# VH-VL binders against q0aze0, part 456

Target 1, 268 residues: q0aze0
Amino acid sequence: MKIILVNNRFKENTEKKAQEIAGQLSALNVEVIIDNGLDEPYAGTVDFIMVLGGDGTMLRAARRYGQRAIPVLGVNMGTVGFLSNIEINELAEYLPLILREEYSLEARMMLEVAVFQQQSLLTRVFCLNELLLRSNSPRMLSFALEISGQKLEPYRGDGLIVSTTTGSTAYSLSAGGPIADPQLDAFIVTPVASHIINKRPLVVSPEREISLHLLEEREAIIGIDGQIKMDFGAENRVLIKRAPHPLLMVNLKAKPFFTSIDRSLQRQ
Below, E stands for the ipSAE of ESMFold2; O stands for the ipSAE of OpenDDE; V2 stands for 0.75 times the mean of E and O plus 0.25 times the DockQ between their complexes.

## First folded at step 20 (VH-VL)

Design PP3 (framework fv_bermekimab; at its last fold request DockQ between E and O 0.91; V2 from the best seeds 0.86)
Fold by ESMFold2, fold request of step 21:
Structure PP3 (fold): chain C 268 residues (1-268), chain A 123 residues (1-123), chain B 107 residues (1-107)
Amino acid sequence: as target 1 above (268 residues)
Amino acid sequence: QVQLVESGGGVVQPGRSLRLSCTASGFTFRSYNVHWVRQAPGKGLEWVAAISYEGSNTYYAESVKGRFTISRDNSKNILFLQMDSLRLEDTAVYYCAKDRIYYSHAFYGMDVWGQGTLVTFSS
Amino acid sequence: DIQMTQSPSSVSASVGDRVTITCRASQGIKSWLAWYQQKPGKAPKLLIYAAKHLQSGVPSRFSGSGSGSDFTLTISSLQPEDFATYYCQQDNYRPLTFGGGTKVEHK
């Protein structure tokens, strides 16, 4: 059995705990690869991914491994989020089930984001929460939103968020988007400080293709899961689709979404 | 430099067929939607047809639907217009034009045009 | 099909004049309207897309406005090279449709 252990290299207590857990798994004849974000993603076959940390660490794991159809378990290290399933102090209790592969999976839709420069692909990224387009200056953007070949009224404002239902509780919520049940597949399209009075958030079928481009030259950026940033100008275009594979989240402990929603939202 | 060159125009008899070609150079043809637009002598512009960048979606003006077929060969950078059952009212200069936005299933304006090819009739 | 009605059909003007041309769609097309300039014997040239955005290389004396069904092209101070025919075109709906044209002529 081979497991990737994903940790946050900037939290020393998580790094020490990751080494401790790796030792425990090795003693059980499990091969462990530690991914602290510095090296390229492990390219070989693995059976399971364990994420030690909060939602940010899970977002990185999803981006690196989410398209490989590998079970991913979120292990909370002390702060409440939306993407962990068990607490670190419960890991010993659940280890036998993990090793016997006796758990259920919850599929979470991901975005496939392709960013172009003059029709050449700059990057293709898979992400769990959202793509953000926003102004990188005091001036507003004017931009086009196309959904499956249908053009909406041009946007004018600070930007736009295209999120998954999982991402509905992240930046999209702060920008006025709805909270969505993570069991649904959808895009949520949320304007950021729109100056056009009829622009409301949209909930869009996951079968649609969404694209964005600027209608005039402005300094803008693309943000992806709040972790990747790139410049975006009048020569760029971004295409967004449902990713080919969802993130397969391991469910060992029942975690009722609606019972805990208010507490989870109070984390900044 | 970005260029479109039409060919295949000429003098035909009503009811006959004609095939127009448009050769593209200086840009990635397979990334852009393309159009045919015509202009009868002394008259205004009339949009005729368009085809998506991958070739899977075609659109026609009502006046030519069922008689004209737009197609493209992305390996050779050529746009075609097959014109069947030609009528006297099809007399025009035919332009091909590139849409301005790549990898789109919508239209955002025609930023590059050819010089046109003339289709006329003899009795 | 969306009918595009341009007014006037022609304008007599002098260099330095402010020229306005209007275009009305038979139903709402949002802001998805383009303006083209055409000189005799030449292909059309894109001036404005999405109602108000200038194509690269187009002088700032050209401007566009409007949304929904009513649109205007303005030339703030006519130059000798601006004597031409101008067409609007909606690109919100298929089939795409042009207006009938407005010829701007030397007075």
Scores: ipSAE 0.790, ipTM 0.913, lowest interface PAE 1.0, mean pLDDT 92
Fold by OpenDDE, fold request of step 21:
Structure PP3 (fold): chain C 268 residues (1-268), chain A 123 residues (1-123), chain B 107 residues (1-107)
Amino acid sequence: as target 1 above (268 residues)
Amino acid sequence: QVQLVESGGGVVQPGRSLRLSCTASGFTFRSYNVHWVRQAPGKGLEWVAAISYEGSNTYYAESVKGRFTISRDNSKNILFLQMDSLRLEDTAVYYCAKDRIYYSHAFYGMDVWGQGTLVTFSS
Amino acid sequence: DIQMTQSPSSVSASVGDRVTITCRASQGIKSWLAWYQQKPGKAPKLLIYAAKHLQSGVPSRFSGSGSGSDFTLTISSLQPEDFATYYCQQDNYRPLTFGGGTKVEHK
């Protein structure tokens, strides 16, 4: 068995824990790769991914490995979030189950985000939470939203979020988007400070494609999962669709989503 | 320089067929939806047909449905308009035009036009 | 089909004048309205897209406004080169439809 341990190199405690766990796993004849984000994603085949940390680390892990159909376990290390399944102090208890592959999987839809520059593909990213278009200046953006070839009224505001249902409890929620059941596959399109008061968010079928482009030359940025940032201008276009593969999240411990909403959101 | 050049216009008899061509240069033709728009002498503009950048979807004005066929060869950067069963009311300058936005299944205005090719009928 | 009613059909103006052209759609077309300029013997030229956005290279004296069903093209100070015919076009619905045109002529 080969396992990737994903941690946050900027958090010393997660690094130390990753090394400790790596040692334990090695003693059990498990091959371990530690990914703290410093290097490129491990290109070899692996059987399991263990994410040590919080939601941010999970998002990074999802972007790096989510398209490889590998079970991903979130192990919380003292943070509040929605994407961890067990606590670090529970790992010893569940480790035998992991090694025997005795766990259930929950498929979570991811976004495929393609950013174009003058008809050329600039980048393609798979992400778990959301794509953000926002102004990089005090001025509002004017941009077009297209859904499966249908043009909506041009948006004017600070920006727009296209989120998965998993991402509904992330930035989309802060922007006034609905809380969605993570077991659903859907896009949530949430305006950010729209010039239209009470502009309602859209829930869109995962079968549709979403595209954004600026209607005027303005300074804008694209954000992905709050971690990737890139400039976005009039010559750019972003196309969003459902990723071809979902993230396979490991479910070792029951964690009722709706029961934890209040607790998780209050601490966020 | 972005350019569209129409050709194939001329004098034709009613009921006959004519094929117009539009050659694109200076831009990535295969990335844009393109249109045919016509203008009868002394009259206004009339949208005739459009084809998606991939060529998979075609759209027609009611006045030409069943008679005209829009197509494209992206490998050659050429747009075509096959006009069958031509009528006197089809007399016009025919323009080809590209849409503003690339890789779109919608239309966002026509930012580049050819100079047009004239289709008339023999008296 | 969406009917585009453009008014006036013609306008006589002098250099320096403010010229206003209106276009009304038979149904709401959101902001998906374009304005074109056409000079005799020439192809149309895109001036405004999405109701109010100025096409690159177009002088700032041209402006567009409106949404839904009522739209306006304004030339703040008419220049000699602005004498032409102007057309509105909706692209919210297929088929695409043009207004009847407005000819701006010398007074």
Scores: ipSAE 0.898, ipTM 0.953, lowest interface PAE 0.5, mean pLDDT 95
ESMFold2, look of step 20: ipSAE 0.751; ipTM 0.898
ESMFold2 (binder alone), look of step 20: mean pLDDT 94; pTM 0.958
OpenDDE, look of step 20: ipSAE 0.890; ipTM 0.946
ESMFold2, fold request of step 21: ipSAE 0.756, 0.763; ipTM 0.901, 0.903
ESMFold2 (binder alone), fold request of step 21: mean pLDDT 94, 94, 94; pTM 0.957, 0.958, 0.957
OpenDDE, fold request of step 21: ipSAE 0.897, 0.895; ipTM 0.951, 0.950

Design QQ1 (framework fv_inotuzumab; at its last look DockQ between E and O 0.67; V2 from the best seeds 0.00; counts 0 for: pae O 2.6 > 2)
Fold by OpenDDE, look of step 20:
Structure QQ1 (fold): chain C 268 residues (1-268), chain A 121 residues (1-121), chain B 112 residues (1-112)
Amino acid sequence: as target 1 above (268 residues)
Amino acid sequence: EVQLVQSGAEVKKPGASVKVSCKASGYTFTNYWIHWVRQAPGQGLEWIGGINPSGGYTKYRRKFQGRVTMTADTSTSTVYMELSSLRSEDTAVYYCTRDYEGTYFYSPDYWGQGTLVTVSS
Amino acid sequence: DVQVTQSPSSLSASVGDRVTITCRSSQSLADDYGDTFLSWYLHKPGKAPQLLIYGISNRFSGVPDRFSGSGSGTDFTLTISSLQPEDFATYYCLQGTDQPYTFGQGTKVEIK
């Protein structure tokens, strides 16, 4: 068995723990690769990905490895989040199950975000939570939203979030989006400070495509999972689709989503 | 071994353009951003901009917008920085440097040897 | 723009001395997930800058143990526990959290 340990290079405790766990796994004849995000993603085949840290680390791991259809386990190290399945102190208990591959998988839809300059592709990113379009100034944006070729009325406001159901408890929630069942595949389109009072979020079929472009010469920013940012101007357009592959999240421990929402939100 | 090799020193007149190259090797070219940083005589380091070789997306410091153009040739693993309308203040050593994915300037780890660009009448 | 200010601008030290350089930013350099893109570089004349520390406190590959970084939010410190002859150079901090990315003005470490 070969396992990638993904940790947060900005958190020394996760690095140390990764080294410790790597030693333990090696002692069990498991090949281990540690990924702190500094080096290129490991290109070889692996059987399992263990993410040590919080939601941010999981999001990075998802971007780096999510397209490879590898089971991904979130191991929380004392942070608040929604993307971890077990705690670090529980790892020893569940390690035998991991090694025997006795766990269930939950497929989480990811976004495929493509940013264009006219007809030229500038970048393509797969992400687990959301795409954010926001103004880069105190002024509101005017932008066009199209869903499967259907042109909606122009949006005016600070921005727009296109989120997965996984991402519904992230920035979309802060912007007034609905909390969605992670077992449901859907886009959540949440306006950010819309000019229209009480502009409602949209729940959109994952089979549809979403496109955005500015209707005026303004500077905006595209944000992806809060970790990637890029300028977005009048000559750009963004196309959002369901990623061709879901993230396969490992369920070792039952985690009742709906009963944990209040508890999690109170800690944030 | 990761290497960034830059083109040689340039001497230009005010108003002219200069194009500096940065050839990358020892890693997957399209996985890393290439940024350009310069140092004028007696001054500190200044970020100019960066390019994602995958797709060619660029990000420029505002003060250079309109004058700087960064391009990438994936077939040769080479990034170019062209600076036009050169001024005496553009006299500096220009460095290319590697940084991983996204638009965050995470931690440029490997650098070219630098290219001296002298602008004088 | 995020301003980054180093202190001191220059200092004189001897081999074996403990050297401390401070970097202060005008805004917090922590992103939404608490990651801080603060790096330290060593730069010698005629050479390319060299990465010493990334993410506040992580030593880059090959960097001696005598170099360490610390700090949070807006205040960061590079420490050389025992200055060596090869350490006389100019040091820069870099913030990579917000664009435009900005360097400190540099700290020149000279021989006393």
Scores: ipSAE 0.291, ipTM 0.745, lowest interface PAE 2.6, mean pLDDT 91
Fold by ESMFold2, look of step 20:
Structure QQ1 (fold): chain C 268 residues (1-268), chain A 121 residues (1-121), chain B 112 residues (1-112)
Amino acid sequence: as target 1 above (268 residues)
Amino acid sequence: EVQLVQSGAEVKKPGASVKVSCKASGYTFTNYWIHWVRQAPGQGLEWIGGINPSGGYTKYRRKFQGRVTMTADTSTSTVYMELSSLRSEDTAVYYCTRDYEGTYFYSPDYWGQGTLVTVSS
Amino acid sequence: DVQVTQSPSSLSASVGDRVTITCRSSQSLADDYGDTFLSWYLHKPGKAPQLLIYGISNRFSGVPDRFSGSGSGTDFTLTISSLQPEDFATYYCLQGTDQPYTFGQGTKVEIK
């Protein structure tokens, strides 16, 4: 069995812990690739991905590996979040189940985000939580939203969030969006500080295509999973659709979403 | 194995432009950002901006906005940095650097050998 | 802009000495997920800067274990436990969290 360990090298002393876990796995005849975040993703075939860290590390892992249809296990090494399944001190208990593939998978929809300048593709990224369009100045944005070619009345405000159901508990929630069951596939479109009172959050079929562009020149930013940031101007547009593959999250330990909702929100 | 090889030293007059090249090898060119950093004589290091060779997205430090242009040629695995309207304070060694996560964080791992640009009359 | 200041600006030391360089940021260098993009570089005149430490404390490939990094929030330290002849150079910290990315002013480590 070949496993990728996704490690977060931007917190203290994480490499030593990753090497220790890799050594334990190697002793069980598991081939281990450590991904420390400075280099491109491992391109070869693997059976399983183990993410050592919190929600931020999982978001990076999803962006790097989520389109490869490989089981991904979140192993929490600190404060409990929404995306980890087990704690690091439980790994030894669950490792036999992992090796025997005695676990279930929960599919989590991802976004495919394509950013254009004029008619040229600048970048394409996949993300688990959300795309944020926001103003990068005290001035409000005026922008257009289209859903499957249907142009809505113009938006005016600080910006807009297009999230997955998994992302409903992230920035979308802070902007007034609903908490959604992460087992649903949907887009959640949440205005940020809208000055147009009838612009309520929308829940949209995952089969739709969503586009955004500015209607006037302003300094704006596209944010992706709260990690990637890109300047966005009147010459740009973004297209959003459901990614070809969901993130396949490993479920070893029941983590009841609804009964734990308040506790999990404190982590983010 | 990873190498960034820059073009040679240049001497320019005030008001001119300079175009410095950075040729990458030993890795997949389009998977990594290239950033530019300079060091004027007796000064520290100063970030100028960066480019994603996949698609050509650029971000420049505000101080250089309007004077700097970065481009990438994927067929030759080469990034160019052009600085226009040169002044004497632009005299510096210019370095290209490699970074994987250029819009999330900046921690360059490999650097070019540097290109001295001298601006004098 | 995030200001990053190093201390001292220069120091004189002998081979075998323990050397400590500090880097202080005007604001926390942790992102929304607690990740910190603070790195340290070694620079000799006429040569490319070399990455020593990233993510506060992680040694880059091939960096000797006499180099270590520590810190959190706004205060960070590079330590060289036993200075070697090849370690006489200028050292820089870099905050890579917020654009524009900024380097410290440098610390020149000179032979005493």
Scores: ipSAE 0.694, ipTM 0.861, lowest interface PAE 1.9, mean pLDDT 89
ESMFold2 (binder alone), look of step 20: mean pLDDT 90; pTM 0.921

Design QQ2 (framework fv_inotuzumab; at its last look DockQ between E and O 0.76; V2 from the best seeds 0.00; counts 0 for: pae O 2.9 > 2)
Fold by OpenDDE, look of step 20:
Parts: C-alpha cells; structure tokens; sequence
Structure QQ2 (fold): chain C 268 residues (1-268), chain A 121 residues (1-121), chain B 112 residues (1-112)
C-alpha cells in the first residue's frame, strides 16, 4: 500500500507529525510520501491520501489530487472545520481499517472553474468549496449571470458565490446561503450584499453550467476556496461546471452532519 | 535539479525597453508561477509581478502596470519580462523565481542568478 | 498595501552569537484558514536570494538547524542560534498573503 500524507505547511508541528506518522506506517510496510505543498504533486499511483490538518489543508489536497479518484481521509489536528472525518488521536484506532481498506466512500462534487481572457483560457481549477467573485473596491459590481445559457437580470452587489454543497458551510453560509446536505450534488449561488434586498440564493442542478462576466469596467477578484486569488476584469469571463470527478472522501467514522451543525457553528 | 537561468546584463538608455529571459528546467514548467523581483542599488527586494505559464495569466504590481509585460513560452520553458519606458530608477538586478499554485506568493524557493539592467544616459 | 518592517536594519555580531531578526506587518498575515505566508530569505551580494524559512517555521531543504522561525499574526522572528561565517549577509522577510507581495527592508548582519 502507498499513502500520501498531506500536511499543512503553514501550521506548526504539522511536518513533524507527518514524519511521525510516516514512520509508523513504514513500520507496517506501507510506502509513504509526504506532501507539504511545496513540491509538485506526486505523479505516481497511490492507494490512499491522508490529510493532516484542517479544512484549508483538505481544500489544498482536493485541488492537488481530487481528480485522481483516490480515497481522501481528513484527519483533524485540533482545528474547527467540516472536512475532517477523524481526529489525530483516533488515527491509531482506525489505522487497521485503512490498511484493510474497510471504509466507505462519500463522493463530494467539485467545481470546475475556468477563467478566460476573451477566448483564451487563463486557468482551470478544480475546487471543493466555492468560487467567489467580489469587488476589489468599495463600489458595487455589475455583472451578468447565466445559467445554462439563460441570462438572468443583471446583478449589482459586492459579489457572488458559486458553491458546492460541501462548500455550503463555508463562505456561502456567511453570506446567507443555505446549509446543504453534503450527499446532494448541486450548485449554490449566493449573492454577496446584493443591491436588491433579500435577494435569494439559488440552488442549481449540477448538470447546468454557470457563467459570469462583468458588465462594466471594474476591478474585481476571483477567489477559489479562499486560497487562490486572481484579478478579474471586463475582458474576463468565468465558466463553472461540475468537475468530471468527485472527491472521494473516506468515512471511517460516522459523522452526523445535521446534528453537529450547531456545535460546529458555535465553535466558529 | 531545479534551475532558473537568466539572460545577461543589459545597458539601456532612458525611454528604451529591456527584455530579460528566464529559462526554467528540472521541473514541470507549467506547474509553477514565475515571479520577478528586483533590487536597486542600496535598496531592498521589490516584487514586480508574476506569470502563470499555464495559460499566461499575469499579475503585476500596480506601479509597473502599463510598463511591464510578462510572457511565457512553454515550448522552451522560458519566461520573459519586458520593461518599457526605462528610467534611471529602473537600474537594478532583476531576478526570476518560481512559486507554486495560485497567485499567492507562497514561498519562492528557487531563483535565477539575476540580471543587471543599467539605465543611463 | 501591507507594509513589512524589519528590525534592526543592521547589526554586528561575532561567530557563535545568537542573532534575532524581527519582522512586523501592518496587517495580519493569516488568511481565512489561518495559513500565514511569511518567509525568510538570505541574500549575499552577487548571489541569488536563498529561501531559509517558509510558513513562519518551516526550514527549507538544506537549511541548517541553527535557523529557526517563529511568530504569528503580525509579528515574526528569525533566529540564528549560533552565527557561522557563511551567515553574514542580508536577510529579508516576505509576506505572500496579500497583494502586492512585499519584502521587509532587510537586515544586514555584519562581522563585529
């Protein structure tokens, strides 16, 4: 068995912990590759990905490896979040199950985000949580939202979030979006401070495509999972669709999503 | 082995343009951003901008917008930085450096050897 | 723009000395997930800058154990536990959290 350990290079002691776990796994004749995000993603075949850290680390791991259809386990290291399945102190208990591949998988829809300069593709990113379009100034944006070719009324506001159901408990929630069942595949389109009072979020079929572009010369920013940012102007457009592959999240431990929402939100 | 090799020193007149190259090797060229950083005599390091070789997206420091153009040639794994309307204040050693993922300047790890650009009348 | 200020601007030290350099940012460098893009570089004249520390505390490959980083939020520190002859250089901190990315003004470590 070959496992990638993804750690959070921006948190103290995560590398050390990764090394410790790597040693333990090696002692069990498991080949281990440690990925701290500095080097290129490992290109070889692997059987399992273990993410050591919080939601941010999981999001990074999802972007790096999510398209490869590899089971991904989130191991929380004392942070608050929604994307970890077990705690670091539980790893020893569940390690035998991991090695025997006795776990269930939950497919989580990811976004495919393509940013264009006119007809030229600037970047294509797969992400687990959301795409954010926001103003880069105190002024509101004016932009066009299209869903499967259907042009909605021009939008004016601070921005817009297109989120997966996984991302519904992330920035979309803060912007007033609905909490969605992670087992459901859908887009959540959440306005950010719309000039229309109480503009409602949209729940959109994963079969549809979402397009965004500015209707005037303004400075905006595209944000992806809160970790990738790029300038967005009048000559740019965004195309969002369901990623061709879901993230395969490992369920070793039953985690009742709906009964834990209040607890999780209170801790944030 | 990761290497960034830059073009040689340049001497330019005020108002002219300079184009510095940075050839990358030893890694997947399109997986890393290339950023440009300069150091003027007696000054510190200053970020100029960066380019994603995958797709060619660029991000420039505002003070250089309109004067700087960064391009990437994937066939030769080379990034170019062109600075126009040169001024004496542009006299500096220019470095290219790689960084992974997004537009964040995470931790540029490998650097070119530097290119001295002298602007004098 | 995020301002990054190093202290001191210069210092004189001897081989074997403990050296501490501080970097302070005008804003918190932690992003929404608590990740902090703070790095330290060593720069010698005529050479390319070298990455020492990334993510506040992580030593880059090949960097000796005598180099360490610490801090959080807006205050960060680079420590050289025992200065070696090859360590006399100018050191820079770099913030990569907010654009434009900015370096500290540098700290020149000179021979006493």
Amino acid sequence: as target 1 above (268 residues)
Amino acid sequence: EVQLVQSGAEVKKPGASVKVSCKASGYTFTNYWIHWVRQAPGQGLEWIGGINPSGGYTKYRRKFQGRVTMTADTSTSTVYMELSSLRSEDTAVYYCTRDYEGTYFYSPDYWGQGTLVTVSS
Amino acid sequence: DVQVTQSPSSLSASVGDRVTITCRSSQSLADDYGDTFLSWYLHKPGKAPQLLIYGITNRFSGVPDRFSGSGSGTDFTLTISSLQPEDFATYYCLQGTDQPYTFGQGTKVEIK
Scores: ipSAE 0.222, ipTM 0.733, lowest interface PAE 2.9, mean pLDDT 91
Fold by ESMFold2, look of step 20:
Structure QQ2 (fold): chain C 268 residues (1-268), chain A 121 residues (1-121), chain B 112 residues (1-112)
Amino acid sequence: as target 1 above (268 residues)
Amino acid sequence: EVQLVQSGAEVKKPGASVKVSCKASGYTFTNYWIHWVRQAPGQGLEWIGGINPSGGYTKYRRKFQGRVTMTADTSTSTVYMELSSLRSEDTAVYYCTRDYEGTYFYSPDYWGQGTLVTVSS
Amino acid sequence: DVQVTQSPSSLSASVGDRVTITCRSSQSLADDYGDTFLSWYLHKPGKAPQLLIYGITNRFSGVPDRFSGSGSGTDFTLTISSLQPEDFATYYCLQGTDQPYTFGQGTKVEIK
């Protein structure tokens, strides 16, 4: 068995623990590839991805590996979020199940985000939580939302969030969007500080294509999973659709979503 | 084995422009950002901006917007930085740097050897 | 802009000495997920700068274990446990969390 160990080497004291875990796995004849965070994703065939860290590390792993249909396990190293399944001190207990492939998989919808300048593709990225369009100045944005070619009345405000159901508990929630069951596939479209009161959050079929562009010249930013940030102007547009493959999250330990909502949200 | 090789020193008059090249080798050129950093004589390092060679997206430090242009030629694995309307304070050594995550964070792993640009009148 | 202040600006040391260089930022360098993009570089005249430490504490490939990094929040330290002849150089920290990305002003380590 060959695994990728995604380590968050941008927090203190993570390297020692990662090497310790890699040693334990190697002693069980598991080949380990360590993702150090500075280089492109490992391109070779692997059986499993182990993510050591919190939700931010998982979001990065999803962007790097989520379209490869490889099981991904979140291992909590501290602050508990929505995307880890087991604690680091439980790894030895669950390791036999991992090696025997005795676990279930939970599919989590991802977004495919394409950003254009006029007709030219600038970037295409896959993300787990959300795309944020936000003003980068004291002035409000005026922007257009299209859903499968259907143009809605113009938006005016600070911006817009297009999230997955997994992302419903992230920035979308802070902007007034609903908490969604992550087992549902849907887009959640949440206005940010809208000056138009009738612009309520929308829940949209995952089969739709969503398009955004500015209606006037303003400085704006596209944010992706709260990590990637790009300038966005009147010459740009973004297209959002369901990614070809969901993130395959490993489930070893039951984590009841609904009974833990308040605890998980407060510990983000 | 990763290498960034820059073009040679330049001497320019105020008001002119300069175009510095950075040729990359030993890695997949389009998968990494190239950023530019300069160091004026006796001063520290100053970030100028960066380019993603895949798609050509650029981000410039605000003080250089309108004067700097970065381009990439994927056929030669080369990034160019052009600085126009040169002033004497633009005299510096200019470095290119490689970074995987140019829109998330900046942690360059490899640097070019530097290109001295001198602006004098 | 995030200001990054490096101290001392220069120092004189002998081979075998322990050297400590500090880097202080005007605000926390942790992002929304607690990740900190603070790195350290070595620069000799006429040569390309070299990455020593990334993510506060992680040695880059091929960097000797006499180099170590520490810190959190706004205060960061590079330590050279036993200075070697090849270590006489100028050292820079870099905050890579917030644009514009900013460097410390440098610490010149000179032989005594």
Scores: ipSAE 0.674, ipTM 0.850, lowest interface PAE 1.9, mean pLDDT 89
ESMFold2 (binder alone), look of step 20: mean pLDDT 89; pTM 0.918

